# Designs tried in a protein design chat: VH-VL binders against GCN5-related N-acetyltransferase 10, chloroplastic (GNAT10). Part 1

Every score and structure here is a prediction.

Target 1, 215 residues: GCN5-related N-acetyltransferase 10, chloroplastic (GNAT10), of Arabidopsis thaliana (Mouse-ear cress) (q9c7g6)
Amino acid sequence: CASTESLTSLTQNNAAEIELKYLVSQHGWDVRRLNRDDEDEIRRVSLVQAEAFHIPLALFDDFFFMFFQAEVLSALLYKLKNSPPDRYACLVAEQTSETETLSSSSVVGVVDVTAQTESSVLRYFPGVEEYLYVSGLAVSKSQRRKKMASTLLKACDVLCYLWGFKLLALRAYEDDAAARNLYSNAGYSVVETDPLWTSTWIGRKRRVLMSKRFS
Positions, changes and structure headers below are counted from each chain's first letter, unless a header gives other numbers; antibody chains aren't numbered by Kabat.
F, E and O stand for the ipSAE by ESMFold2-Fast, ESMFold2 and OpenDDE, each averaged over both directions (binder to target, target to binder). V2 = 0.75 x the mean of E and O + 0.25 x the DockQ between their complexes.
Where letters were taken out, [cut] stands.
The coordinates of atoms that the task and the answers printed are left out; those that the model quotes come from them. Centres of patches stay.

## First folded at step 8 (VH-VL; from c16 with light chain Y92W)

Design e4
Fold by ESMFold2, look of step 9:
Structure e4 (fold): chain C 215 residues (1-215), chain A 119 residues (1-119), chain B 107 residues (1-107)
Amino acid sequence: as target 1 above (215 residues)
Amino acid sequence: EVQLVESGGGLVQPGGSLRLSCAASGFTFSDYYIHWVRQAPGKGLEWVAYISSSGSYTYYADSVKGRFTISADTSKNTAYLQMNSLRAEDTAVYYCAREWDLPDAFDIWGQGTLVTVSS
Amino acid sequence: DIQMTQSPSSLSASVGDRVTITCRASQSISSYLAWYQQKPGKAPKLLIYAASSLQSGVPSRFSGSRSGTDFTLTISSLQPEDFATYYCQQSWSTPYTFGQGTKVEIK
């Protein structure tokens, strides 16, 4: 099969090539890093995230959504500006196209990946000094069950390999069975569930920590 | 009951054509990807092609690209494999299988239909 | 394309034995691996998905594990109905590919 020289060249070429193009391209979806110089794309991504994670209210919901979207956009801009390129990525999914006319308005899925060192995670993994944290996975409702979420998660795995991390971690709400099933089927395992007494009457939800190890 | 049933196999000469059908029942056909996997007599499994749940995306193994075409008719809950320019090495039992979004595994398979390519 | 190398090609075992089958990927495939059982004249049956998750209705004597690019299917106590051929399959990228198969026979 491949010689030692071939394997070394392939590894170096793959890392450089992936940084410059799509991380995963399959099932009719292309996943790449958010273009930080494209203001329309940044705004579209913040809208996709805000729509996915907004908790609707019966009254004044449109006002509170505007505020929430502004907070999401602010957080995204901060991460883009202040993170080293090999320690943060916002990944976007778009339809595979044979033309170059695809616009940023066609972005229909997103996920964030951030290098972290939080003790709340590392205490479960002796010998691990840092990990990649997956957050903000959002797929439009009309695109669910079309392998977009799974393709985004494969792209997270690609970044984990490229950046040399040994551990991916995320949290899902305990009562979100669809998300927990998605992550479990993508190879994540439950590490710890918040104790029952950490729930409050004011609505703080219990979460599960899930992880995927790369040896 | 959830089922996939293949049909259309038979004996055909090299260079000939054959169309296989994969009829689905007991589940929402448009929620799944449909795959064709073949197995030559006494040999292992080889993935052939799939079609997305929308019918708009297809992908083929290199060994069949340009000769085989996968399609689907969602109104009939049926997927098809059109096989053209058949060769002796295409002789196999052809299975259709369904794939859910994740874990990208084939949880339901049909019984298989035999395709024999010989003079 | 990702090559899946399965070992051994065949083995002989007795009822009650612990059986281990290995599958190696030619590159990293994360946890995107499934195991299938196939009995003569029948279609394959899914046993394990996502490297280690047991499919509904599959007995708990079956288990899967991953170490890097090496994947293992274990049958903790072989039963008469377990004599079959076993295949691994990667779903990391298209084209999906299978291992060559491992035939488990009565000793």
Scores: ipSAE 0.504, ipTM 0.768, lowest interface PAE 2.5, mean pLDDT 83
Fold by OpenDDE, look of step 8:
Structure e4 (fold): chain C 215 residues (1-215), chain A 119 residues (1-119), chain B 107 residues (1-107)
Amino acid sequence: as target 1 above (215 residues)
Amino acid sequence: EVQLVESGGGLVQPGGSLRLSCAASGFTFSDYYIHWVRQAPGKGLEWVAYISSSGSYTYYADSVKGRFTISADTSKNTAYLQMNSLRAEDTAVYYCAREWDLPDAFDIWGQGTLVTVSS
Amino acid sequence: DIQMTQSPSSLSASVGDRVTITCRASQSISSYLAWYQQKPGKAPKLLIYAASSLQSGVPSRFSGSRSGTDFTLTISSLQPEDFATYYCQQSWSTPYTFGQGTKVEIK
């Protein structure tokens, strides 16, 4: 019984109760908030994100990866410790328990949601005081093209609604057409593209600001 | 050319069984969710079921739950809808459609196969 | 289940007319709405996805918009080939549900 727990039951405003409930259960995936008290889960999440965003180097790749993972972990821990529960969430996707092959406890997708008030973003949205910033969308290589990204993005929408935000924003790399298309298909629109001169900086890729507004 | 082709429709008595097939060409099912949607004569569209890209997850409309089974054979690039305990209200043209990861929309449809349940 | 209330059920229009079809969701579905065109004896054809994105190969006279839970399909200038039945469909949650359909007939 794939309990399509109707998103309707999530209308209960208590931010605390939201932590352990699935925000979305669909397409074989359950998406929930990261368990802040589970160190192993936090490490797993950091690994998934590190793997997704790591740029392989020819020399000492393993070493660099380890450091990168440590940085990701440190950043995650910082956010978890210093952010109010209604201002930050790390969302994790796991396989629905009905699936015999993967332990229900394996995190296979991750996305960060952070409340922000950056003027550089808000200037495009008169009357909006704050927005949720979506970042760090990561899906394990083995689970790509299985509606994971869609499910994670839907969970972001749900969270946006639950927290009373009217705007989601994210940045995608300009050269990542797949990501841009993914977000476009999820209802995000291009707001701004980084100036061309920003690409001249060593190591800085141009990004596109995209947003999804809720009326 | 990317296409879906349904087959297996026909006339069946109430309580009978029928198996529909949806054969894909030009793409692989493993990359898509496959859906069945039906349309009763002169009526609107009704979602019936889907199978995940991996073939591991299936979901059904309440109207067919426990009676219908969706499956896929990746080696044949074909999806199936096993229909048991058929009722008169199951009479419809049955379409298979594909859904990509995003958008959550059906971009390719088969031409449909007619299932008639009548005594 | 999410109900999709589509209106009108039918309309008569002339070639060149602006046609508007509305679909209202019983709850928030974000932008997870598609529009389909269906001609008699044919399978549905995807027109719009993600509420406002035009499917490849679909004429630009078709457009989709969203306001909260209200979705609108607009045909800016109706062409002879546009006489058909149109359906909205939500993909926010399972079961996926369709609107009742709108038949666009020639006046």
Scores: ipSAE 0.775, ipTM 0.885, lowest interface PAE 0.8, mean pLDDT 89

## First folded at step 9 (VH-VL; from e4 with heavy chain D104E)

Design f3
Fold by OpenDDE, look of step 10:
Parts: sequence; C-alpha cells; structure tokens
Structure f3 (fold): chain C 215 residues (1-215), chain A 119 residues (1-119), chain B 107 residues (1-107)
Amino acid sequence: as target 1 above (215 residues)
Amino acid sequence: EVQLVESGGGLVQPGGSLRLSCAASGFTFSDYYIHWVRQAPGKGLEWVAYISSSGSYTYYADSVKGRFTISADTSKNTAYLQMNSLRAEDTAVYYCAREWDLPEAFDIWGQGTLVTVSS
Amino acid sequence: DIQMTQSPSSLSASVGDRVTITCRASQSISSYLAWYQQKPGKAPKLLIYAASSLQSGVPSRFSGSRSGTDFTLTISSLQPEDFATYYCQQSWSTPYTFGQGTKVEIK
C-alpha cells in the first residue's frame, strides 16, 4: 500500500521533500535520492561507486584506488553542485529498517540519473527532445542477488515518470554480457553499438547504447 | 535437469494445518527467489508468497498473511509453505516457482500439489 | 495493489489465425510484465518477460508489446498446441498480481 501513495504524493511536493522520500520500497530495499547536504553520505556513495568500478592493478592498488575514489567523489560533488535538482539525481539504496541485518553501511547501492540532450542518441527517437541517462549502477558485493539492481532500475523508471521524461538511455560495455543482460531484463533494448574502429583505440572498450521508452 | 517438485498436499479440515515442500534439483535456491502461486479449481492464478534468495526477506499476500509462513532450507535445497488456520477458500493447486533477480518472471514451475480444505 | 485487467476472458479461433490478448495495468508498471501459457492439468509456462522479451525455447510466433499500461500478447499464426489459457502477470510491485486469464479455444 505504501508504494503507490508515495508516487502520487511526490508529484505535488517541493523538490526538497522529494529528496527525502523513497522512490521505491521493495524486497527489503529503500531507494531515495542522495542527500546533497550530507557530506558523509556523499563520501559513502563515492566509495561504493569506486569499489564497483575500480579495476585492480597488481602494483600500488591501494594508491590507485585512493586516487580513483577521489576522482569519483570530485565528479559527484561537481554534479550535485552544478546540476539542477530536476535534471540530476544520485539514487541510493539502503536496507529497510524492518530488516534485521544491520549492515554497517547505510548505502549499499547507487545509480546516477542525468538529463541529457545528445543528438547522437536523440537521432534514434524522433519527437524526443531529451532523455534521462542512467549511469554508475553500483551494488555492494555483499548484497548481490537480492534484487537491489532491479530496485534501483525501478527507481530510475519512477524518476523518469516523475520528471516527465519519455526515454531512458544507458551504455553498457559490449563485452559485459552480464550488464547487457541485466538491462535487457529490465526492459532496455539495444539501439546502437559503437563502430568497430573505436576499439582500435588503445584502452577504449566498445559500448552498446540501450534505451527504454515510455509511451 | 532443472526442476521443482511440490509435495505435502492433501485433504484437511477447516482450521487445520499443512506443510508444503518445494524441492529443487539442478539449481540452488540461494540464487533465486522462490514463490508460491495457487490456483483454485477452475479459477485463475493467485500469487501467495515469496522468499528471498538469502531467506532473509519474505512477503505474503494479504489473503494468507498471518496464517501462512514461507521458509527455506538451503542445505536441503527445499522451500516450505506452512499453512495454518486453513479455510475452504484456500483449496487450490499450489505451485512453487523460481524467479531470477532479473527478469522478474517465473521461468521454472513445479507440477503443483493439491490442497483440499473441506469438512 | 495493482490490478491487471485481462481481455477477452475467452476467444475462439482457428488454426492459422492471428490471436491478440490484452492486459491493462491499473497503474504504470513500466516493462515488468510477463505472459504465461497454461494447459489443462499443467503448470504455467513462461512465454514472455519484460513485456516483449521472448523466453528461450518459445516459438517466434509469440510476441509481446507495450503501450503505456496496455500490454499485448500476439500469436501470429495459431497452432494446434496453442489452445490453452494465457495469463499476464505484473512484477512491478508486491503483491504480484495476475490477469484473470484468457482461454483460447478451438473454433
């Protein structure tokens, strides 16, 4: 009962009140917007993202990780500071209070949602002027296979609806079959694959553009 | 072969109790959500309950809340549905089904076990 | 709770016919819809997930589509083995809910 009432009430309330309300509450997870005024939460989020996307290097891994985390944090802070509230959200998943397993970390999942107007994406969608770009989906290793990713993606759908967008888009690495399958199962479809010549550049992996349209 | 097998169904009087079992083979429960779905004779499908992969989270339909308990024994690769205070309206074929993290659909079903609640 | 209104409740068709079944959600459920086929005395079988994705091993004559809160299952050319009852199911929120079912009978 609580989940449907929360959606209708969210449309009328001030942007600030929206940040504190759960967009989705399911399967033992609550998903909400990151609190922009909570520095500790921002740091925790940056850590979760850094851990998820860090590529371990054999030598000086800790040092590189620290720098990577700092970069992630800096980027997050920049987005939070420079993006309008209705054009950017960092969504965080936390364990529902009724769930006995007190994980030490309140934030166990993260996803970024950014309003975009890239022509390279919009060319595939006549009549669409803007879309929400989903990025940085990160789930704590300890919380895998608990539908956290699904819940986070659902929250993206909810946000898309609330903000009046008709299109979600994301990019997944072509060689990451698990990610592609995850998004496909969430209703995303392949739109475009990066040209083969892009792979010749040392260090760039080919990505696949995927989208989910709302009519 | 991946399969689910339900057992424990039978005839019970109103107010009685039954315990259904859902045994998995070919896969491990810890990777899936396990659901119970029931179907009254000549009627449609009704979702009953699920248990999370870890067994730590459960959810019930309002029609069975407080009377039914879903559980799992990972060591036995078996899920259970304890049904108490059974009513005539609980008469149905009970199916167990598995759900992956995504897609949120039931890809494997058992053959079902019949529960009849009658005086 | 999300209600799934399925239509029609029954239909008669011939082999080779195009069959369309519709399910409407009481609210937005995004793409979190599955279609099942059930034959008499058998368990349901998954046909379509995520509104339009065909389950492995299911014939290509089955397809799913979405328009807002309206979902459609289409059988492009009905085969003898397709006479069954079909159900839609939403997984957007708990409790999960099914449509009432559509019985496809031989004309």
Scores: ipSAE 0.863, ipTM 0.929, lowest interface PAE 0.6, mean pLDDT 90
Fold by ESMFold2, look of step 10:
Structure f3 (fold): chain C 215 residues (1-215), chain A 119 residues (1-119), chain B 107 residues (1-107)
Amino acid sequence: as target 1 above (215 residues)
Amino acid sequence: EVQLVESGGGLVQPGGSLRLSCAASGFTFSDYYIHWVRQAPGKGLEWVAYISSSGSYTYYADSVKGRFTISADTSKNTAYLQMNSLRAEDTAVYYCAREWDLPEAFDIWGQGTLVTVSS
Amino acid sequence: DIQMTQSPSSLSASVGDRVTITCRASQSISSYLAWYQQKPGKAPKLLIYAASSLQSGVPSRFSGSRSGTDFTLTISSLQPEDFATYYCQQSWSTPYTFGQGTKVEIK
């Protein structure tokens, strides 16, 4: 079963363990951790993230996209360098290869998982001192509705179990019904909506905190 | 009206072949996965196979792998289950069901078509 | 494959009773579980998805819950139309698997 095989996947860059590194493998998708020693893969992942979250501009958009991608790449490199391996992961989704070859050009979905202790979340969960935060879920446009998002979210659940956390958390925009339904259908529940005053004085969008508990 | 309609069931001898059809209407076929689930008389539900709407990915239960082939024709909004080398154990009502990417549950089922394998 | 152990195999109840059906997964499946109702000669009908979410058009007397690998379907006040067989189904991993079913009969 994919969940038990994912729990046994540990990597130290040896031949036997390389074949067992996928956290989730189903529906024709393999989800694994970003290979931090592969500079081409890191750039490809930053491109997938940048393309998913960039707001196009009418003029000079390619120039501003380049700066946005550089900021995304810088943040990714910082997390990879400064986080213990059991407190941060960038998960990547790629099409299953029957030859088991890996390529950064095949990466078509990503999500970040970060151990956090923010009081803005913990105040709702007495007795919980830390949680895993899911952010940056991005699926290439051509691969939407092909079970990639569900497979990435299942991999987050696997990491939550492997790292010994009892709580996953994320935020979605209140007005993004598609995202809220996606996470609700993956077992996340709404915990709290941003106070109304946060949305009315600068035009910023309100977000909802959603969580998924494990036992 | 959202609907799935199975057809092609009947009586067949052991070792024979049969092709089931699952015709979809009232929804965008390309957004969903189509599954086959069977139920032997008086027994529970058993998952058989599924196909992605694009036809690019299929998965089969071990009990039917190598004997059954699932396919889809998006221009006809129809999925097919080709059943070869049929055995008495394959006797069942065969349902087709649709699944969305999430929540990964079967929200619409056809009425079922009976396949009987006996001499 | 993930085994789904459903209990009881059958139960007898009266209209108005609270009915509880359990389903245990052989390993963690997170919240990826659905509940179906099936009446004789009819196709199954989805009741609950994602362990606890109520499908559109299903009466609110149906509810689902999860505790670890144990899942529960509850009918808060049994109605005459609820006498049927109920199945759980996991969608954590392929192949998807069903519980063996629970028949709810009139007492």
Scores: ipSAE 0.666, ipTM 0.839, lowest interface PAE 1.5, mean pLDDT 83
Fold by OpenDDE, look of step 9:
Structure f3 (fold): chain C 215 residues (1-215), chain A 119 residues (1-119), chain B 107 residues (1-107)
Amino acid sequence: as target 1 above (215 residues)
Amino acid sequence: EVQLVESGGGLVQPGGSLRLSCAASGFTFSDYYIHWVRQAPGKGLEWVAYISSSGSYTYYADSVKGRFTISADTSKNTAYLQMNSLRAEDTAVYYCAREWDLPEAFDIWGQGTLVTVSS
Amino acid sequence: DIQMTQSPSSLSASVGDRVTITCRASQSISSYLAWYQQKPGKAPKLLIYAASSLQSGVPSRFSGSRSGTDFTLTISSLQPEDFATYYCQQSWSTPYTFGQGTKVEIK
């Protein structure tokens, strides 16, 4: 069975809400929208994100992690409940069924895409009224270096086309060279770096605004 | 020095088989995707196949699907291309190249090995 | 499969000339495009990745740009060592596909 890596020919014109089951199928990964009706999947997603972004303050404080996970879950649920389907998507990556090594976890990668109209971002892009904000890119540790991040980012691009957006934006930490390089390699360009005075705020790391424009 | 070295090319009759090797040095190829790209004499580049970093995922061009098999031996830091049922149109210089996770470009190439399929 | 239409197939230029090579994808490939240089009897060399990022060690006279599905490789001032064949390659989806190539010859 030829793994039909069918990247759907996104012809620009037909904004038909083709509920594509998978936005991207490539390199052994299938990327789709999170099923909003699947509570277990939502929990799994929250776990993947929590694991990726949890900064252990204390050695193995399971308690703090649990709270963090709960917060991530709560935030995710809120977004799913309060955001229109065409304004928010949580994208999940799962292993293609034909791939022999079924990891126990069906969801191994996550990324959030949110429609935004923040003036602080739009000021750099005259004529653009809204953009898709990419956030929460998380890949399970066991599945790193398998083009999952690339596949997820491609799915963001696909979604951008499907929804008719012309701009993707994201923020990366300035001190996270790996992330910045990842996004650069995915076609994102640096737009702005947070002012130096923002770093003086206790606990806030400087971020870099990066964007990818589609003409 | 980071390099890829292809070997195993040669003259083979139609319907014959050949196994190419791509030996990596200066880096661990398990951290990369390894690709085969071929170039017929006087022609452009044609992508052939790749193997994932873990060796668990492979993909083939339709032109070689069912006939060629890409594999890797991590212990030898070497990738292979088993070519069966060779055809005249398979005549080419075969390059192996590495690809990082991103930018999904081939930054290191071997010098290539010539495969000639002729009666 | 995604087709990459590269143009021109060949061009003649002089040292110091500005050279432009274009590649059009049959569908959107976002920024997942690379440019390679190949000299006779040699393997291809990566010049540009992600449509516009310069590979380490590549001279700054090389640049890449994107407009929709159109991609451009520019050599701002052609040098003697730049006479070669150039290829675009998409990595948006498998199978990866190359342009037909552009041979840059000395005038």
Scores: ipSAE 0.862, ipTM 0.926, lowest interface PAE 0.6, mean pLDDT 90
Fold by OpenDDE, fold request of step 15:
Structure f3 (fold): chain C 215 residues (1-215), chain A 119 residues (1-119), chain B 107 residues (1-107)
Amino acid sequence: as target 1 above (215 residues)
Amino acid sequence: EVQLVESGGGLVQPGGSLRLSCAASGFTFSDYYIHWVRQAPGKGLEWVAYISSSGSYTYYADSVKGRFTISADTSKNTAYLQMNSLRAEDTAVYYCAREWDLPEAFDIWGQGTLVTVSS
Amino acid sequence: DIQMTQSPSSLSASVGDRVTITCRASQSISSYLAWYQQKPGKAPKLLIYAASSLQSGVPSRFSGSRSGTDFTLTISSLQPEDFATYYCQQSWSTPYTFGQGTKVEIK
C-alpha cells in the first residue's frame, strides 16, 4: 500500500531531500529534479530538449544537430553549476516504475525553472519582486498526449509553492498556437505580446509573455 | 457528432457483477483519457476511475479499488467498467466522460446508465 | 484526498439575478478547477475549465474566478435555462473530487 503521500507533506525539508523526491506523481509519470551528479541523465536531458527544439530546417544536417545538442548541454551544465539549488531546477519526467514495459530510467520529459528578477516582466505585477521562469518544456514525441506536459507544468506549480514564489512566467512563440493553448489550459494568461517590429529581425519569432499568479 | 454512449446498466443483487460499456463516436479514444463518474440518486457526482489514452495506466477511487476494473478496446473505440462485488452504495447513474490532456476537464459526457444494486 | 467545499448547497433566485457559487479546495490546486451544470435527468455539462476559461458554446454570462484556494462561478444574469445544479471539480490530483453541488432554484 504505497500511501500516495499528499503533496502537502512536502514540508521545507532540506533542499537536498527535495532533490530526490518526486514533485508530482500522476498519470503514470513521476516528475523530479534532475540529478546533478548523474552525467548520463544530464546528457539525456540535453538530448530531449535538443530534439524538441530542433527545427528540421533542410539546412540542419546531423552535424548541426550535434552542435545544437552540445550547446544545449553546455547551457544546462552552466545553469547547474552556477545557479543555487533554490533558484534553479531542471525537472525531469520519467515513467512510473509500476508500469511494466518501459525501463523506469528514461527521461521522457523536461522543463527548466529559473528564478528571475527581470524588470520587464515584474512591471506588470506590482508587489512581486521575483518570479519563476518556465522554459524548455520538452516532451518526447513518443510520449505525447499522455498528460506529460500537464504533469511537468504541475510540477512547476509545486516548485513555485515550495520555493515561496508568487508568480510563474513563460514565453511562448506567437505562431505556436499549440503551446499557447497548452499554457492557457494550464492556467497561464497572456501578459504581453512582442511588438510587431520585433518580427522584422530575420529569424526572430515573436513571443508572448504568459504568467500564472499564485495568491 | 462527438458522443459517448453508456450501456450495460441494470438491476443486480449485492455481491453481483456488472459490466458497463462506453462507446465513443466522432472521436478516437486513444487521444483522450476516459473517466467514469457516478451519481447516486439525489446525490452529487463522484469520480470513480480513469484509463489513459494508451490504456496502459488506470486509477481508481478508494471506494471501488479492488472491485472495479476499467479497460478500453481501442479497436472498438469503447471503454469498459467491470464492476464486481457490488454493494448497495454502488447504486448510481454511471457516466463516462472524456478528458483531454489539458485542460483536464470533462468536455463530453454520456447520458449515463443506471446501476441498481438491491436485494 | 483534496476536499472541495462548495457553497451554498442551494439558492433561490429570479430571472435576471446575479448568482455566485463558491468552492474552496482543502489545499492548493492551482488553476485545475472546472465547473459543470447539470439539469435533472441529464449528464453534466462543462461550463468553465482552468478556473476561469469559458467552454466553447457556453454563454458569456457564465464566468469563473480564482483567489488562492477559493473559486467562484458567477452567472451575471440568470436565465430560465440556468436553473440547475452546479458542481465544481478539481483535477489537480487523483482522485478527482467534486464539490457537493449547488442547486439553483427559481424563486
Scores: ipSAE 0.855, ipTM 0.922, lowest interface PAE 0.6, mean pLDDT 90

